# VH-VL binders against MAM domain-containing protein 2 (MAMDC2): the designs that were tried, part 3

Target 1, 162 residues: MAM domain-containing protein 2 (MAMDC2), of Homo sapiens (Human) (q7z304r168to329)
Amino acid sequence: IECDFEENHLCGFVNRWNPNVNWFVGGGSIRNVHSILPQDHTFKSELGHYMYVDSVYVKHFQEVAQLISPLTTAPMAGCLSFYYQIQQGNDNVFSLYTRDVAGLYEEIWKADRPGNAAWNLAEVEFSAPYPMEVIFEVAFNGPKGGYVALDDISFSPVHCQN

## First folded at step 15 (VH-VL; from q3 with light chain S91N)

Design r5
Fold by OpenDDE, look of step 15:
Structure r5 (fold): chain C 162 residues (1-162), chain A 122 residues (1-122), chain B 107 residues (1-107)
Amino acid sequence: as target 1 above (162 residues)
Amino acid sequence: EVQLVESGGGLVQPGGSLRLSCAASGFTFSDYYIDWVRQAPGKGLEWVAWIYSSEGYTRYADSVKGRFTISADTSKNTAYLQMNSLRAEDTAVYYCARDYYESSGWEYFDYWGQGTLVTVSS
Amino acid sequence: DIQMTQSPSSLSASVGDRVTITCRASQDISSYLNWYQQKPGKAPKLLIYAASSLQSGVPSRFSGSRSGTDFTLTISSLQPEDFATYYCQQNWDEPYTFGQGTKVEIK
């Protein structure tokens, strides 16, 4: 479940295709002509990579971009951490869900407002006693949706301190 | 040529109301955001509100929420700012501006009206 | 809210001078920063957007740069028509906030 998004396989994370709202790989010296996107958190360089959702193609609001992890393979419990940025947070919602094989869907984290261009650390209590996946979701609720960026997911088998 | 022309400013007592208009021309009105930005005499600039007329979305600064209403008539290419419960601190030149917004954050005011003065005084 | 601290509040310069105006954001706003010029009794005019992009029609003597949370507007060679008040403005998030302004006066 840990991932710095620096490998082509993206640690098995998969974007669920949506006609208008999708997760993309950012960085790698590729600049979006429509936005000012961040440098990655891992290397703090133009060459590093991260995941991001851009509002550039949003046509219908309340569509959700989903970045889905592989299923966990062993019981685990502890603190799931990741870094994120939210630009123009008034018109987007960034959340983290879990989903088990039975389809049980649960929100376990939601980003606070306002955001800043610094990488923010999120720490989320995470428990997966049986196989489940985590889903990073971004929804746009207005026309100035900006972007959401995600990088450096990690897990610790101890409780979060926050 | 892109033009924005404000009107409706004047003298009003505290607690009074005033409605400003911003007549736009030279561009497709519904393709842009329209913002109001104000400037107190001898002071700096303060963003007030924006409207995206094609969809009816609006946003306000906290300082005017609940008192001001931004609206638009696309058939007239005109934006409005209804100002209620006016206060002395609302005294300012009010500018409307064409707001270019590029998805994911590029945003600037590339055209401005000449402004209209609103004076709130007893 | 994001505060934009602009400096100096005013400066005196001569035609041909290099002029530098600075804005510091209270937080990281990436390059989501614009610069405007305002002359007395007139509306602001856009000069720079996205920290360093020159607006169409603006003379090339104007330029913008960023270093962390510090932003700089530079006029390489001040012209008579450049005497005005300049404002920075962040558009990272609402409310969009402006610097206090810098009045560039003739020496």
Scores: ipSAE 0.795, ipTM 0.922, lowest interface PAE 0.8, mean pLDDT 94
Fold by ESMFold2, fold request of step 17:
Structure r5 (fold): chain C 162 residues (1-162), chain A 122 residues (1-122), chain B 107 residues (1-107)
Amino acid sequence: as target 1 above (162 residues)
Amino acid sequence: EVQLVESGGGLVQPGGSLRLSCAASGFTFSDYYIDWVRQAPGKGLEWVAWIYSSEGYTRYADSVKGRFTISADTSKNTAYLQMNSLRAEDTAVYYCARDYYESSGWEYFDYWGQGTLVTVSS
Amino acid sequence: DIQMTQSPSSLSASVGDRVTITCRASQDISSYLNWYQQKPGKAPKLLIYAASSLQSGVPSRFSGSRSGTDFTLTISSLQPEDFATYYCQQNWDEPYTFGQGTKVEIK
């Protein structure tokens, strides 16, 4: 359930395709040709690969982007952690859900609006006594909704420290 | 050449209303955001509102929300600022600006009108 | 709201001088910072976007830089037409906010 998004299989994480809004792979050798900088300028938000949702590519703002983990294969409980960036945090919502085999869909975390442009660490108490999916969800409030980026998902079998 | 021309400023009583216009030319109006930015006499710049005319999305500064309405008429390449319940602190030169917004949220105001003065005084 | 603190409020300089104006953000805003020049009775004019990118048609004596939350606008050799007020503006998050301005005057 851990992923740094440096391999093309994305550790089994899958974007739920949606005609309006989707997660994409960013960073590394992938160049952002829609930047206001010259075409040969490298996108500089972070090193390596990450998952990325940008409001400029969204057609309708009633839908959400979903990045879905593989089902858990063994019971687990502990701390799920990941790094994220949110630009224009007043105009988007970034949330984390679980979904069990019965279809129960529960929010376990929602980004506050940190005032920091650096990669932020999230630590979320996570319990999967049965097979579950973890779902990273982004919604935008309008065309200037900015972006959300996600990287370095990991799990520790001990309670979150903070 | 890109031009933005404001009009409609003047003297108005507190509690009154005024409608500003921003006539745009030299670019595809529906491709850009249009912003209103104001400057009180001898003071700095304050963002007021923006509109994305192709889809009609708008946003407002908290200081004007509920009192001001931004709109656009794409057939006339014109944005409007309807200002209601005016207060003395709304006294300012009001500029309209072309707002370039790109992926990754890069944004700047690359062309500005000359401004129109609004004075709210009894 | 993100506050932008600009310094100095004013300065006096001679033609040919190197001038540095600073702007500090109240939080990390990455490079989401623009610089504008405004002459009395005139509209602002964009000089620098994305902290360091020079707008087309702006003289190369203007440059911008960033160190953490501190941003600088530098005029390497002040010209007579550069006497104006300069504003920084963040676009990391709404509401977009400006610094209070720095007036550059001739000695």
Scores: ipSAE 0.422, ipTM 0.770, lowest interface PAE 2.5, mean pLDDT 85
Fold by ESMFold2, fold request of step 17:
Structure r5 (fold): chain C 162 residues (1-162), chain A 122 residues (1-122), chain B 107 residues (1-107)
Amino acid sequence: as target 1 above (162 residues)
Amino acid sequence: EVQLVESGGGLVQPGGSLRLSCAASGFTFSDYYIDWVRQAPGKGLEWVAWIYSSEGYTRYADSVKGRFTISADTSKNTAYLQMNSLRAEDTAVYYCARDYYESSGWEYFDYWGQGTLVTVSS
Amino acid sequence: DIQMTQSPSSLSASVGDRVTITCRASQDISSYLNWYQQKPGKAPKLLIYAASSLQSGVPSRFSGSRSGTDFTLTISSLQPEDFATYYCQQNWDEPYTFGQGTKVEIK
């Protein structure tokens, strides 16, 4: 459930492919053609890795990109944290959901529209008393929807310090 | 050779209407955004609106929303700015510009027309 | 809205001088800043995009840099054709905003 997206792996997270909008790996020395960001969060350099969704590759704006965690394997409660960056925040929506084994969704967080280019910390109270997935979702409002980037997902068993 | 040519400017009374045209050539019109940017006499630059003609998406500055409409005719490689309910503060030289937008949101206006003057005065 | 504050509003310089113009953003915009040159009676011309990338056909005496929210345009050796007004423009978020301009005049 934790990932810094380095060493060219996703720590069990999976992009749910669809023909319209998807998460991709960005950054690093082996750069993804779909992302050219000035800095990742983990190493705070051009050579670090992150996940991103970019509106330039979106064909239709009714579907969402989904990055899905492994199912939780033990009951857990605490603080889920991650770093994110949003460009053109007025034209995209970045949200976090949980999904249980019955397929029931619950939105547990939605991005405010931070007005800076720095990586922003999100801290989300998280409870999984039974197997659940966390799902990072991005939707765009139009072709100039900018991008959303995600890095450094972690979990702590203590409540968030917001 | 990329070229943008504005036309349709002139003198108009407050509350009146004008339609500006931006005739484009030398590039694939549907691959680019077209923006209108205006410059009031003796002042700086103000973004007005953009259109993405391949998908028909538009955006407007708050100062013109509801009064101005940007449109395009891809068969003529021409963008238009319909300006209604004109006010004295709309007096400006209006430029059209080619807007290059790429991955990671990098964006710039790489070619500009020569501008057309709109004067709103009674 | 993101405000872009240029300084100075005007300056006088001689041919051959090194000229520096600054632009400050009201928030972090990363490198999402462009520089334009506008000569009297003419349309603006793109000089620099992405804070420091020189547009094709622009002389190498022009350069751009960034330090936090401060951006600079430098002309290393001013030429007669460089007397103009210079504008910065942010493209981090809409509405895209310009600085108020810096007029570079012959001394």
Scores: ipSAE 0.375, ipTM 0.766, lowest interface PAE 3.0, mean pLDDT 85
Fold by OpenDDE, fold request of step 17:
Structure r5 (fold): chain C 162 residues (1-162), chain A 122 residues (1-122), chain B 107 residues (1-107)
Amino acid sequence: as target 1 above (162 residues)
Amino acid sequence: EVQLVESGGGLVQPGGSLRLSCAASGFTFSDYYIDWVRQAPGKGLEWVAWIYSSEGYTRYADSVKGRFTISADTSKNTAYLQMNSLRAEDTAVYYCARDYYESSGWEYFDYWGQGTLVTVSS
Amino acid sequence: DIQMTQSPSSLSASVGDRVTITCRASQDISSYLNWYQQKPGKAPKLLIYAASSLQSGVPSRFSGSRSGTDFTLTISSLQPEDFATYYCQQNWDEPYTFGQGTKVEIK
């Protein structure tokens, strides 16, 4: 589930199908004329990449974008960390979920407010005793949803510092 | 030509009420946000509220929450600011502005009305 | 709330002078900053958006730049019609906040 989003395979992360709003690759030569998007966290340059959701594609103010990891393949427990950025964000909710093969869906993290244009570090206690997915979800609840960016997911088999 | 024209300003006592209007023309009203921005005499600019008339969403500065209500009549291309429980510190020229919002790219006030003066005094 | 600290509060200059106005944000707001010009008894006028994009119809002597949380408005050669008060404004988050203004006066 670790990923810096610098390779084309995106570490196996995929979108849940949505006709309007999805997670996209940002950075590199990719330009979005509708947003002033950040530089990636990995290299702090225009050459690096990250994932982002942009409210410009929202048509209804109940849209949800989900980025889904591959299933874990071995038991694991520790600290899951990632960097994120929320622009404005008054009309969005950014959360992290787990989902097992039985369909159990559980929220294990939610972003605090307010946001800033710097990359923020999230540290989340994570346990997967059997195969399960992690799901990065952005829910839009109003007209000024802004953007959410995600980069540099990592895992350590120790408890989080925070 | 894009135009915004404020009206409804005047002298009112503390605790009183006043309703401002912003008549818009020259553009598709429902495609834009409309904001109110005020300026106390000899002071700077303060954002007050915005409305997204196509969906009816509104937002307010903390200084006016619970006292002011922004609304719009799309059939008249007009935005309103109902001001209740007025205080001396609400004294200002009130501007309405067309708010261009392009998702997360940028947001700016590209057209402004001439403003209308509200004076709250005993 | 995000504070915008604008400097100087006032300056005196002559026609033809290079004028620089600075605005510092209390946090990282990326390039989500606008500049406005206001003349006495008139509404503000948009000059620059997204820190450095010149609004249509605005003379090219106006320019904007960013360095971290510091933003600069530059008038390369001051003209008689440029004597006014200038404001920066952040649009990163609500409430949208303005700098306290810079009055450019004739020397």
Scores: ipSAE 0.645, ipTM 0.886, lowest interface PAE 1.2, mean pLDDT 93

## First folded at step 19 (VH-VL; from q3 with heavy chain S104L)

Design v4
Fold by OpenDDE, look of step 20:
Structure v4 (fold): chain C 162 residues (1-162), chain A 122 residues (1-122), chain B 107 residues (1-107)
Amino acid sequence: as target 1 above (162 residues)
Amino acid sequence: EVQLVESGGGLVQPGGSLRLSCAASGFTFSDYYIDWVRQAPGKGLEWVAWIYSSEGYTRYADSVKGRFTISADTSKNTAYLQMNSLRAEDTAVYYCARDYYESLGWEYFDYWGQGTLVTVSS
Amino acid sequence: DIQMTQSPSSLSASVGDRVTITCRASQDISSYLNWYQQKPGKAPKLLIYAASSLQSGVPSRFSGSRSGTDFTLTISSLQPEDFATYYCQQSWDEPYTFGQGTKVEIK
């Protein structure tokens, strides 16, 4: 479940197919002065990678982009952390869900608003006593959806400090 | 040539209402956001509201929420600002501006009207 | 709300002078910062967008730069037509907020 998105396999994370809105790999190229996309959190460089979703191709509002982790393979409980950025805080909702094999879908985290252009640390209590996947979801609910960026997912078997 | 022309300003008493118009030309109206920005006499600039006419989305500054309504008639390429329950502090030159917005791009007001003065006074 | 602290509020300069105006954002707004020029009785005019991009038709003596949350508008050589009030404006989030303005007056 941990991932810095620096490997081609993206730690097994996959999009739920959406004809309009999907998560993409960001970074890995020269960052020009006029780029709105961030530098990756891992290396703070132009060459690092992260995941991002933008509203460029949103055709219907209320569309969602989901980045889905592989199923967990062993019971685990602790603190799931990740870094995220949200550009323009009014027309998107960034949430984290869990989903088990029975299809139980539960929101375990939602980004606070408003945000800034800095990388934000999210720490979420996470429990997976049986196989589950985590789903990073961005829902666009207006025309100024901006982008959401995600990087450096980590897990600690210790409870979150917050 | 892109043009925005405001009209409808005038003198109104506190509690009164006024409707401003912003007539746009020289561009595809529905492809842009139209914003109202106001400037009190001798003061700075304050964003008031925007409308995305193609979808009917609107957004307001807290200072005018519940009192002002931004709207548009795409057939006329005109944006409106209905101002109700006017207060003295609403006294300002009201500008409409073309708001360029692009996802994964930047946002700025690249064209402005000449402004129309609204004076709220007893 | 995002506060834009602009400085100075006013300055006096002569034709040919290098003029620098600064805006500081209360938070990281990336480069979502625009600069406008306003002359008395006129509407604001866009000069710079995205912190450093010169708007079409604007003289090259105008430039913008960013350092973190600090933004700078520079007029390399002030011309007679440049005496005006200048405003920064963040477009990162609503409400879009402006700096207090800097009046550039003739010395």
Scores: ipSAE 0.509, ipTM 0.848, lowest interface PAE 1.5, mean pLDDT 92
Fold by ESMFold2, look of step 20:
Formats: structure tokens, sequence, C-alpha cells
Structure v4 (fold): chain C 162 residues (1-162), chain A 122 residues (1-122), chain B 107 residues (1-107)
């Protein structure tokens, strides 16, 4: 369930198909060149890649974007960490869920408003005693909902440092 | 060519009302946000409100919430600012501006009207 | 609210001078900053968006840069038509806020 989104790999993560809102790969040297430099889209490195959800692509604000991990293959417990950015944080919701094979869906983390534009580190206590998926979810509250970006997902069998 | 033309300004007493209009031309009105930005005499600029006419979404600065209402008529390519319960501090030149909003939230006011003066005084 | 602090409040310069205006954000706003020019009795005009991108039709003597929360508008060789007040504006989060302005007077 670890991914830096480099090497053009999604590490087994899949986007839940949705006619209205989906996650995309961002970063690299060429993306949207209309009036905006590629370096601004990468936030610190034009060579780096990340996943993002952008309110400009949303057709209906009733549905959510979900990025879903492969099922876990062995029992595990520890700290799930990742970096994220949120623009217009009052107009979107960024959450992390688990879902087991029976369909139980539980929120294990929700973003606070960070108050600045830097990449923020999230550390989430994570326990998977049986196979489950990790789901990154974004919802927008309107057309100027900004964006959410996600990078550098990792797991450590060591307790999170709070 | 892109144009925005404000109208409806004037002199009004405190507690009164005015309705400003912003007539747009030279672009597809429903594709853009329209903002009102005001400037008190001899002072700087203050954002007031925006509207996205395609679906009627709006937002307001805290200083005007509950007193001002932004609206649009897409068939006339016109945005409106209904200003109620006016106060002396609302005295300003009111500009409407085209708000270009794009991917990753990049945003700027690329075209402005000439402004209309609102004076609130006894 | 994100406060934008401009300096100087005013300056006088001669035609041909290099002029630098600064704007500081009260928090990190990435490059979500725009610059506007306003001549007396006229509406503002967009010069720079996204901190450093030049708007179409704006002379190349204008440029913008960013270092952390500090933003700079530079006029490389001041012209008589550049007499105006200049405003920065952040677009990171609502309410969208402007600096207090910098008045540039030609000696």
Amino acid sequence: as target 1 above (162 residues)
Amino acid sequence: EVQLVESGGGLVQPGGSLRLSCAASGFTFSDYYIDWVRQAPGKGLEWVAWIYSSEGYTRYADSVKGRFTISADTSKNTAYLQMNSLRAEDTAVYYCARDYYESLGWEYFDYWGQGTLVTVSS
Amino acid sequence: DIQMTQSPSSLSASVGDRVTITCRASQDISSYLNWYQQKPGKAPKLLIYAASSLQSGVPSRFSGSRSGTDFTLTISSLQPEDFATYYCQQSWDEPYTFGQGTKVEIK
C-alpha cells in the first residue's frame, strides 16, 4: 500500500470510475501549458509526480472521488503516512477510509485545514488484521472547490509519532 | 473584444438600497465567474462577491453577507448586485470583473469594467 | 484572512529607472498572487498572474517573482505611462485580499 507515484506506476491503486469526479496523475514536465508553467503544477519539483482531484472537472457535487488500494495480503499494524496539499480547504473534504471484504466502510482520518500551501504530512494509526482496502476520498462543496493532492504513501510497522 | 459596463450607482441615504448592473459582452458569459470589487475614495481594493451563472453559485465577503445579493441573467449577459441596508462604509466605486478560474485553482481578474460610484451619506 | 502587506507605500523615480515593489503574505500562499496596475480615474488592469506569468499585451519590462511569502513586481526601465498605483492580490483562499497599494510617481 506504498506508492510515490513515480516510474509511471500507481502501485495497484485504482480510481473508482465516476462520470463526475476522479483522481488524476499530476506533475511532470508537460500537462496543462495554457498560461501556466509546469513547475507551478508540481509545487516544488517539475520532475515529481502526485495524484490529485480538481473541482474544475466535477459535473455533479453529489459524488466523491475515491482512490483505492489493493487488498492487504497479510495482517499488519502500524503507521500509514502520506503527504497532501489542500487548496480552498473550506470547500472540500479529504478523508481516508478502510473497507473490508464484507463491505464495512470506516473513516480512519479526515484532513484538518493546514493554513498554508506546503505539503503536509499525515500519520494515521492503521490496523488490518484481515484483508482490507485503503480509500482516499475527496468531496467538493462547489465549483470553486480547489484541489487536493496526494503523494508519498508509506507504511511502517512502528507506532505513529504523536 | 471583452467588455464589462457597470451602471446603477448614485447617492443614497444610510439604510437605503441600490441595484448595480454589470453588462458583459465579447465572451461566453456562462463560462466565467463575475466578481464585484469595490474601492473606497482614496483607498485600496476590496473583494465583495462572485457568481458562477451556469449554476447560480455565489460567495460573499463577510462585510456584506446578509445585505448584498449577487445574481445574474444569462439571457441578458448581465450580473447584478442588490445592495440593501447600506452604510456609510459602503461608499466606493464598484467594479465588476471577469474572474478566470482554471485547473488547480489558478485565478485572476483579467478584465474590469470602468466602475460605478455609490455614495452613502445623509 | 490572509493579509497582504506592500512596500513602499509610494515612490518617485525617473524615466529609465529600475523600480521594485514588494508584497508580503501573512501565510504561505504558494504562487497564488496577482499584480494589477491602476491609473488615476481608471479601473485596475491585470499585469502578472501566478506570481510570475505576464498577462497578454503587457510590456516585457514588467516582471514578477516569488521568494517564500515575499513577492516582487519589477519594472526594468520605467516609462512615463507607468505612473500608477500597483496592487498585489492573493488568490489562495477567500476572502481574496489586496495589498494597500504602491503609488509610483514620475519625477
Scores: ipSAE 0.479, ipTM 0.784, lowest interface PAE 1.8, mean pLDDT 85

